# Miniprotein binders against p81326: the designs that were tried, part 45

Target 1, 226 residues: p81326
Amino acid sequence: MLHFGGFIMEINHISKILEKEREEYIRNKVEEYLKQGFSKDDAVNKANQSWRTYIGHRIQDVIYNLLKKFLKDSGLKVTTDKALNNRNLPEELDKVKRLIAINYGEYLFLPDADVIVYKVENNDIKIIAIISVKNSFRERRFETTYWKLKLKESPVTSHIKVFLATPDKDNEISYKCPNGKPKKMRIILEYELDGIYFLKEDFEETEKAKHFGKIVEDIIEISKKL
Short names: E, the ipSAE of ESMFold2; O, the ipSAE of OpenDDE; V2, 0.75 times the mean of E and O plus 0.25 times the DockQ between their complexes.

## First folded at step 6 (miniprotein)

Design SB2
Fold by ESMFold2-Fast, scan of step 6:
Structure SB2 (fold): chain B 226 residues (1-226), chain A 83 residues (1-83)
Amino acid sequence: as target 1 above (226 residues)
Amino acid sequence: SEEEKKIRELLKKALELLEEAEELAKKGDYEEAIKKLEEAVKLLEEALKIAKELGNEFLIEEVEMLLYLVKFLIYEIKDKLEE
C-alpha cells in the first residue's frame, strides 16, 4: 500500500527539487557569464543551454532513484558506472565491475552503463540489466548496440539485458516506419537491444518498445529467471 | 510573460493535485488517486501547449519531464491494479 504513496511523494519531491535547482542554476550561470563579459541576453541564452545539458544528467539521476526505490523490495540493487569508477570501491561493487567487464584479448573494458541492476544471493552477484539513458541520437547512435553485441560474446555477460531509456523528444526513434519509410535507427536499436523504454506517450509500441513504466515489472520478471 | 505566468499557475495546480493523490494513495484509494493524476495530466498538457506556442525550449523540457513522470506513475498504479 505505502509503495504507491511513497512513489507519489517521490515524484512530487523530484518536481519541487528540479524547480528549485533550475532557479538556482540559471541565476548562478547568468552571473558567471556576465562576469566573463557577455551581454545580459547572451548570458541568459548560454545559461539556458547549460541547463539543458544539466537536466539530461538529472533525468539519469531520476531513473536511477526510481529504479533503486521500486526494485529494493524485490531484493534487487542498483548502481551506476560513475559509482564503479570510485577509487575506494566496496567489495560488492568491485565484483559488479568485474562481472560487466568485456574482454579484448589481454585487456578488459567496461561498457557504457548509466544504470546497472544486479542481485546478491549467497554472497554471489548476478547482473540483471544495464540501462543506457539517451536524450538525443545525433552522435554515437549505435554505441549501446555495440556494447550489447560485445556482451553477448562472453558466457559471463551473455545473460545481461541491455536496455535503452529515452524521452526521444526529437522523434528520432519513436516510429519504425513514419510515412511508409523504414527508420533505420529505430529498427536496428529494437532488433539488437533487449528493450527500449520511452519517457513519453506517443511512440510505436512493440514487445520490445514500451512505456518506461513497464521497466520495473520487466526487470523483476527477468531476475526471477536467473 | 503573461503566458509564462499561466504556465506556472497550471504547474501549481498540477502539484496540488499530486499532493491530493498522495493522500488518497496513503488511504489505499488508488482509483481516486489515478483520477487526480489524470486531472494533473490535463493541466500539464495545457501548460505544454502554451510553452510550445511560446517557443520556450526550457519550459517545454521542464513541463514534458513532469508530464512524463506523472504518466509513468499513472501507468504503474494501473498496471498494479490489473494484476
Scores: ipSAE 0.005, ipTM 0.356, lowest interface PAE 10.2, mean pLDDT 79
Fold by OpenDDE base, second read of step 7:
Structure SB2 (fold): chain B 226 residues (1-226), chain A 83 residues (1-83)
Amino acid sequence: as target 1 above (226 residues)
Amino acid sequence: SEEEKKIRELLKKALELLEEAEELAKKGDYEEAIKKLEEAVKLLEEALKIAKELGNEFLIEEVEMLLYLVKFLIYEIKDKLEE
């Protein structure tokens, strides 16, 4: 119980910390782009784009590290799709890679998997969950859903839970029917995915839409059923 | 480019059809919803063709993903109608 409280606090603080860094980051990047000869407007736009990329990576890294830490005690292991993009993989990771691969006939491709949770029992690897981390839904809004559906098509991967983790800063999916108008993206994502985990407090909670602080418990519970 | 503009227009129309299909499905008019989705598939297939001709990998990927989702929706609705 105590470990979960600390976890929730850390997540809420991360968003605040990142927002504080934004102003300084933007200012520095604008200056950098101005020195490169860009116009003020172009410099600002590029700085904002750079920030989005930066913060996305930071959030992903934080989530990865948190899950790695909190799942370690349960005997669960964590990796990433990036770690699997190597020609010389350890046997364990090579097996993980094969167990999440999606069949496209002549080719196998990996789903976008920011975080992959798996367990090793008696030299057998079981993939438990894939977590997609999205800072915003401006691009590729149904990307995670696509991968979930593709994973579901194979008996090899159909058991893999697919979760979305997001701060949803722009409230794109925080509520199902704000002001009586359905948010299609929320409804579709919640329906198709195994869970949505919010790195924020202000959202509509449902059976599938939860605070990120619950993800560890949920993953552990799933792992026990496999 | 003119071709990219065409792709965007096709995607916009496809999304509009998806919205219409959703509204129809909510009303229980699944047959008409499927028709809208099938029309969306045609538009997306055209968009995909243009994207491939342009060699724009980003647009290809986006259109393919959307195309898959729409086809899946059709399948799900049809499956529900047979139950």
Scores: ipSAE 0.015, ipTM 0.203, lowest interface PAE 7.3, mean pLDDT 85

Design SB3 (at its last look DockQ between E and O 0.04; V2 from the best seeds 0.00; counts 0 for: pae E 7.7 > 1.5, placed apart)
Fold by ESMFold2, look of step 7:
Structure SB3 (fold): chain B 226 residues (1-226), chain A 83 residues (1-83)
Amino acid sequence: as target 1 above (226 residues)
Amino acid sequence: SEEEKKIEELLLKARELLYEAEELAKKGDYEEAIKKLEEAVKLLEEALKIAKELGNEELILYVEFLLAEVKLLIERIKWKLEE
């Protein structure tokens, strides 16, 4: 039997979002930048950029918590690359770290991922997937494909699925051929990655490009095959 | 504003539908639970439209994530219905 819980939005939270949070954030940041010596125009631009970054980090946190919540009933465990870089790792997470680390000569690095999904069977750990969360593709646009290619280089990691989750607010990868011309970034990301999951309604859906609501089903089905 | 109050009302009604759907699912009434969740999706889509008209970036993201979570719930219940 599966049990699921509901969730509730707090009325106070809604009121803060609608009435105060953005204005207070921008006001405080403008004051901070003015004290640093920026012009008013520069301070306002920097404050708006800072707000967009703040929203982007909230996206990452929400996606992590949703995946953790919806995967637990299927015996799948979830961690993050941030958690794996802590000094005091439990034995289980230390094994996860060793199973996913990439060798660069005298250095070992983790793939750039926000969420790592794995399972434990008879004290053996199997890494199922990593999910990279990106709010924008202006910088580091093919970083996720780089990590997929690196993971494919070793038989120990070649089975690991690499997913991208994004709201893609600016429509940078939402369509394969906008205006009849191939969008290189969308085409390459879709070709190289195991899936792209959109946190919005308007995008071109394919077998690899889906609404985020499908990601849990996909991960569970993959885990049954590994 | 009037639009912000409308969004708030839509979100509260969607939450009530989620509670109703959870209780229906506990009783095994999966088809009715899905209907309640689909009604909640409609309310959230209306809230999203208004949030986009306001240009409120954080509210847009919040409603999009609520939609994602409700759609995950619908898929979960459909899996149980297929058993």
Scores: ipSAE 0.012, ipTM 0.440, lowest interface PAE 7.7, mean pLDDT 79
Fold by OpenDDE base, second read of step 7:
Structure SB3 (fold): chain B 226 residues (1-226), chain A 83 residues (1-83)
Amino acid sequence: as target 1 above (226 residues)
Amino acid sequence: SEEEKKIEELLLKARELLYEAEELAKKGDYEEAIKKLEEAVKLLEEALKIAKELGNEELILYVEFLLAEVKLLIERIKWKLEE
């Protein structure tokens, strides 16, 4: 049985493992889109986009299950924004939903929250952290930052930590100043968010940019201060 | 090895069941989707056992990730059933 530490180290290979399926996936999707009447070029482009979405969801699912497993012993609970989209929520999840809601005057909306970590103390819910999972940053690059800023605007949600977890396969945010040129996205994300956690080894480590293996410890530590 | 071949066979069957379950879920056949996923879990647990016996860390990791995906998909389908 892989110990937590061993398992977390091996998570660096998640992208490689999932990429083994890519060729077959792309081939099948291209065929599907060709049958739908798309051109070869369009079919390939659509297949690649589909793959990005697909692999992103798989990585999110893995991260969710890992956090749920490894935070359980600390008494912390984990849910997702998808779980909160139910009309008939248990009382506990209904409270979670309300405690992460952002006020837009006449309306309350939920931030994008791939993973939500919370604790229950004396029947009170305390939201600890929201984790956004991103495989690539081609689209909606600062969406997580927007939600962090919105959460900071209310005393109800200002304490909620917002983390980004990513394998950053394309090295979009792994380094601050590769070749002496600042990477705007890395700098802004690191500045605005409470932390970035990498599912890889080849990144520039800072106080806020860490290996994913540290996220459990960090969340537990935060939970003790709330 | 024979054990590695057995793992590969189990993984293949589990992936097939996962795909079928996803397609069933898209069609709204959630109950049948869950049954297929529960079967996939059993196959993957067997694969995981063999992988651990072999001491193949890569296979262990892969099977554990696939198990996590299948279990989460079951929960997602349950959420849909509760709507």
Scores: ipSAE 0.027, ipTM 0.327, lowest interface PAE 5.9, mean pLDDT 86
Fold by ESMFold2-Fast, scan of step 6:
Structure SB3 (fold): chain B 226 residues (1-226), chain A 83 residues (1-83)
Amino acid sequence: as target 1 above (226 residues)
Amino acid sequence: SEEEKKIEELLLKARELLYEAEELAKKGDYEEAIKKLEEAVKLLEEALKIAKELGNEELILYVEFLLAEVKLLIERIKWKLEE
């Protein structure tokens, strides 16, 4: 239990660090743009746009490091699709890559798996889950569901859990029927995916839609059944 | 400590360069991306040296992971330039 409390405390601590980091990042970027000759208003707007890109990558890195740290004691390993998209792979990662690759006739492609959780038992690799990290849904709203549906088609990959992790600051999928209006994207994502984990406090919680603080517990439980 | 603050500043700048390089690579600006990543390597190597002097195992591991990510991206971009 304490370990789950430790994970939740770490999430809360990281959230405060990220807010302080945002303030420093914006200050530095505004100064940079002002030196380039932009007006104060333009510099602020450009700095905020730059932060949105930065935080997208930053949250992926944070989730990777948190999961690596808190799953270690359960014998679970964590990698990224970035690590797998490399020319010279260690044997273990090469096996992971082959076990999540999707067949398109003559071609094999990796799903959009920002974070990959797997285990090694008796030199055999078992993929537990892939996690897609999304800060915005504007142009890529059903990308994660596409990969889930493709993985279900193969007996090699059909057991792999597909999760979405998101701060959803724009409330795009936080509620199924806000003000009585059904949100198609939230409804479809919850239906098709194995889980949605929110990096925020205000959202409609269901069996599949949970606070990110529950992800370690859920992954460990899934791994015990494999 | 003053050393921990310096590591934090180096990491913030290295992450900024890494993420900017990833965006440049998406746009096909590979040469500029590599330049930013090589700068990030230098900052991370400095951060790693300070972290090792402090004996902070958690910081050492984090900096090593970030440094590995930067080096892997450099190799990936170089591979794409050779295609």
Scores: ipSAE 0.354, ipTM 0.756, lowest interface PAE 3.5, mean pLDDT 87
ESMFold2 (binder alone), look of step 7: mean pLDDT 86; pTM 0.837
OpenDDE base, look of step 7: ipSAE 0.025; ipTM 0.326

Design SB4
Fold by OpenDDE base, second read of step 7:
Structure SB4 (fold): chain B 226 residues (1-226), chain A 83 residues (1-83)
Amino acid sequence: as target 1 above (226 residues)
Amino acid sequence: SEEEKKIEELLRKAYELLKEAEELAKKGDYEEAIKKLEEAVKLLEEALKIAKELGNEELIELVEWLLLYVKFLIEKIKLKLEE
């Protein structure tokens, strides 16, 4: 059997693999929007926007599945905010949901949590990490940072690590100071988050900015300290 | 079952092709490596189809992961061709 250990390293090509579908996807969406009565320009713009959403979900799904698989042997469990969006949750997931909730006075809301890693010990749930997955940073650039800061405000959630995983295909945060100019977004994200994990090789590595291949080990290590 | 044997055979062949491709890539024969991997993809896609028809979730998962891996390798090697 192929040892899937090499999988994490090969993930660098996820964007390229998925981009092969782009042309056909765009063509089909343009046609769809034209049939809806949009102009050619509007149809193209809407198709491109749809693609961004689509590709983002695809990347998220891959990352989720990878983490679920590679963390399984360590006894760690993985879920998503989507899975928690149910009225009838199993007890375990209901506990997970409550343990990541952010207090807004009269209301509790969940942070954006594309992937949630937790462990079960003696019927107690411990949340280990939340991973936000972003393909691009065109919109909501600091959303993950906001949630990290909110989680830090409560002793219930302050221990939860918040990571960002991204292929950063447009090199928006791959380097801190390209051409001698500080990249505000990279600097802030790296400062505020517990880590950034790149699904690519071409990036500036730091203590907090690492290749995605290290995320499993890092999560396991964190889990042992809780 | 006959179908399970077919899946096993397809997987075996795919693994062999993968191994060959890796060796070719190490030697710098990237084009030939890609051809081997593309052939492996076809075999794995067939295996996946059969696995789905059987409803064997374990085999489905295995084959899906293998497909993803092989596709990653193809893209990796293609990048080397562009260098």
Scores: ipSAE 0.142, ipTM 0.574, lowest interface PAE 2.8, mean pLDDT 89
Fold by ESMFold2-Fast, scan of step 6:
Structure SB4 (fold): chain B 226 residues (1-226), chain A 83 residues (1-83)
Amino acid sequence: as target 1 above (226 residues)
Amino acid sequence: SEEEKKIEELLRKAYELLKEAEELAKKGDYEEAIKKLEEAVKLLEEALKIAKELGNEELIELVEWLLLYVKFLIEKIKLKLEE
């Protein structure tokens, strides 16, 4: 059975959805900033910065919905860091949260896990992968790598795969050696992480750096070994 | 623009192929459904090329999401074929 979801709706309203959503968002944010006492020029600049953050969250939501839909038939479940931060957690999600938490002495913190894939077997939960979604690498470029290294330190979390998903529109990590010059960031991220999945067609493909369309097959294969 | 009209036409044809694939999959004709989806991939790849030439970031993003979705559908149907 095919389930097409919201993408058919998006095709029917391409120019209206993208143009109207951006215009409405910026218009509303400009109005909010003007009410806060910012000048017209400052309000416009802040609204544009806010849009960049908003579109990042929207990409995370799309990835979550795609993975949830296509992993369901394989007995795999998907949740988000946002869901795990809810005050009243169902028992299952509370267990997921505890199984990915990292110990800092008296404190437990969650990694930067935008999307989490897990399975339930006989009331036992096994975490399969966490996926970090990044639109750009201008800030916090190695944060995903930090969390991978921390998870490796504990026998509870060392099996968890850490993936990066990115459109990489600025070509910051799409190629290892464009024009013969090494891109240190691409080399380090590919070396330390379990995989990089590109939401684009133009990139240098390797065993660990793949098109996002391959992530479902990879996750299912990993889950069979756990 | 004429290029935007071309992208619109390619997306409309891809949408028609997606609907045909859904109907075929409902009937259990998985092999033919995959062929329709692979045809949609080719149209979307052409649309992506034109969108990149135009430098329209919003349109590039939309077409890339649609390509991703269609490729996921192909993999899902392949799994059913293997059962």
Scores: ipSAE 0.000, ipTM 0.283, lowest interface PAE 13.0, mean pLDDT 78

Design SB5
Fold by ESMFold2-Fast, scan of step 6:
Structure SB5 (fold): chain B 226 residues (1-226), chain A 83 residues (1-83)
Amino acid sequence: as target 1 above (226 residues)
Amino acid sequence: SEEEKKIEELLKKAEELLKEAEELAKKGDYEEAIKKLREAVLLLREALEIAKELGNEELILKVYELLLEVYALIWEIREKLEE
């Protein structure tokens, strides 16, 4: 089918839209900070910091919508942890929530799963993957690996694939040390997670570290084995 | 234990694959070297899971040390392939 080619084309189109969105966002935020009395240099710096927070949420929404669109014809469904935290859940989402929750004795907690992919067969639900979206690794660097390790402890959740999706603009996990070795963070993330999907062109590709354009193919292939 | 013996066998096999990959890389046979290194990664991942289940900190560190060495060579070879 042509849907994988369409996926890559849509990623490229959205990338161009996000760059124009960035220009307008920065312009408006600089104006706002100048009105608050900040210098031009401080206003620009603060606007860029604000953009980093904004784009993190925006990229998550983009990934959710892209996966929902391109996985639908393969019988796969997509939801978010935000949807699972609603008071009155449809039966299907309530089942998804119970199948992904981690047991802490008397308490059940949801992992911080930005995007969740699952399938439904004869009212039985199978969770395929969760995708964590990270714009920056300055804090909470191994949160995704913690949730992966917790999910592996239960037969109910041990099959769930945990992926990281990131633009990695600061080259925090794309960069090699001067001696040619990968950074410790990259090694740990790649080892413990089931895959890292980069929203950028320049990075060192491996078995598990791929362009985001490969994620739909990988998820569909995984779902066929479950 | 049987689990400790399994880890030791996996580590030995991975080390052999790493040495074989180093020889292949010296000869410029980068594709075959990468295949050997990928196989070593799978063996080391299995060894690491067993070591973690045992809670054996010394074995966990030993597996990580070899795994880091394998990944370092993979990146070195990929850099040469780009040239």
Scores: ipSAE 0.000, ipTM 0.095, lowest interface PAE 19.6, mean pLDDT 78
Fold by OpenDDE base, second read of step 7:
Structure SB5 (fold): chain B 226 residues (1-226), chain A 83 residues (1-83)
Amino acid sequence: as target 1 above (226 residues)
Amino acid sequence: SEEEKKIEELLKKAEELLKEAEELAKKGDYEEAIKKLREAVLLLREALEIAKELGNEELILKVYELLLEVYALIWEIREKLEE
């Protein structure tokens, strides 16, 4: 059994591991979509999109379960946006849902919140952090940044830390200035977010850009200041 | 529970396959090692589904840890075969 340190080290390979399943997955999905009457080109495109979603969910599940386990001993709780989509929520989760809601005048909407970390003190809920999990940045590159900015606009939500967790498979944000050219996306994400946590070793480390193994400690430290 | 016992059985079998695969890989029998590891993945996926249905976070994590070990070894072997 991998100790936490061993597990964190192995998690660096998650993207590589999943990529090996890609060819078989794509082949099977293409066949499925062809049977549904799609053209070859459409089937390939749909299969690729399905793959992106599939990988994203698997990484999210791993991160959620890890955080839930390792934060439990600190008295912190973890939930997901999916858990909050129920009509009949327990009182605790209903409070969580309300405390992350963004005001748009006549409407309240939830930010994209793959993982939500909170604590319960004297029956009061305090939201600590929202973690967005992204495998790639091909689509909606600044969505997490948008939600961070929106959360800052209210005194109710301004304290909530927003983190990005990513294996960054395509090295889109791993380095600030590869080959002397600034990577706009890395610079903006690092500036606007409270932290970026990499599920890999080959990245440029900064105060805000860290290995995923540091996220538990960072969240616990933040929780003590709230 | 019966489901928990099933998960533990699957984990045990997967661990055995992992050990066998490690020994095969040491001997250079990479194809047979990968075959055993693929079988281990299938067992662990089944275990994961059961663990998720039970909502047993401890078992979910155990399954993920072992999956990562199995996948890591598959990766290492494949890299050696491509060299």
Scores: ipSAE 0.016, ipTM 0.329, lowest interface PAE 6.8, mean pLDDT 87

Design SB6
Fold by OpenDDE base, second read of step 7:
Structure SB6 (fold): chain B 226 residues (1-226), chain A 83 residues (1-83)
Amino acid sequence: as target 1 above (226 residues)
Amino acid sequence: SEEEKKIEELLKKAEELLKEAEELAKKGDYEEAIKKLYEAVELLYEALEIAKELGNEELIEKVLYLLFEVAELILEIERKLEE
């Protein structure tokens, strides 16, 4: 069986590849929205928003499936916040849900968790990491940081690593100080999060900012320490 | 060039395998679909190597695009098999 290990390294072009579909997608959506009675300007705006959502989900799904596959070999399990949004959860997932919940006094809420990595040892669940997948940083730029900080506030969740995975196609956080000017978003995200993983080659590598190809190894290493 | 022709031939074969795999998957023959897709992956990696050696960015992108499509379908089918 061929291993997808090589594909993880080639994932660098995912954003560029998907962008090839953009023109046709936008055209079709604009036509759809025009038929619904929207103005040309509104149709274009809605189409662009739809595209961002569409491409974001595709990238997220790929990342989720890749992580699930490669982490399975190490005995680690992967789920999503979406999978946890069920009233009738199996015991294992119910435990996962409870172990990532954030306390707001009378209420418990889940952090945004596109991917949740956990292990099962002696029927005990240990949450290892949460991965947020972001294609762009136009909206909710520091939401992942907020959740990281909230998770740190409890001894139950303080050990959970929070990672960001992104192609960063617009180079919003690829460099700390491009042209000598600090990029606040990169600096803050790198400082607050446990790691940033880029689905691209053109970025400033640091101890916390790495190529996405390293995420599996890093998660496995973390899992051994828990 | 002969190398470019080889890349195009590999791409064509991979595309054919992808289409066959899609049809098989629609019929629920997931195991056979996956076999075809992994065969396609091998062809595409060969193509990618040649394209990189040539430094042809256009062909590299073309190979990677198809590789992405193949990979997505593999992951989708594998997910279905695990359910």
Scores: ipSAE 0.103, ipTM 0.562, lowest interface PAE 2.5, mean pLDDT 89
Fold by ESMFold2-Fast, scan of step 6:
Structure SB6 (fold): chain B 226 residues (1-226), chain A 83 residues (1-83)
Amino acid sequence: as target 1 above (226 residues)
Amino acid sequence: SEEEKKIEELLKKAEELLKEAEELAKKGDYEEAIKKLYEAVELLYEALEIAKELGNEELIEKVLYLLFEVAELILEIERKLEE
């Protein structure tokens, strides 16, 4: 049997850890900046800026580790765009990089794919999905959508599913406007992407916008069709 | 058509915003640069919506290429802010 119950429990545990981690991080950074001679207001502002950067990377690492753990028994492999941005790549990762690269005439660029899921069959690589992780939609709101549209244009990459994973703590895309309509950003992201997975409980679920706990099952089902 | 004229108008405004953002980024005014870039993104998604409804492949491609330029500068500024 699949370990979906364990996956959901681990997600809930991690959410609680991240809340506690925020408080400790900010406290420590404020003290650090105060020791460097910054005013209290400057120290607090710098600590909050530092946290925004930190939590983005932290959530990406959490999602990477969760997917790696729970997809392993299904024969699926997980890597990151950071791993692919290495001069001396192992042969397998070099192949993964080539299969997700976007052609701009004389140049090849990688999409900003925080987490990449692929499988190996008879020494051939099949890319299943890329997952973009966003903690906030204040900045870079449509970056994931842009990369989805570029991937869709090539027969090499058009099969690759592009997912967004987000806690959406500020309710920027998970709640409706007072008139009952979804916000414009939610409409655009849901229309263009293959799925949105929320790291939160309270939102309007649709066929494409789901709880993060469903991502493992969805990826496994997609992989069976490739 | 009226729709094609609207797309060209949106593209022109987005190009102006991108140029303004490039100058602001050179001066280290990253917050203002990002603001201009997201204004450009909004205009470009309006244009993309109209181009898709028209089924005009050339205009869709033109909008997507400008979106790429905008997205790359957003990524560059985000990287600078992490430093």
Scores: ipSAE 0.000, ipTM 0.150, lowest interface PAE 16.8, mean pLDDT 77

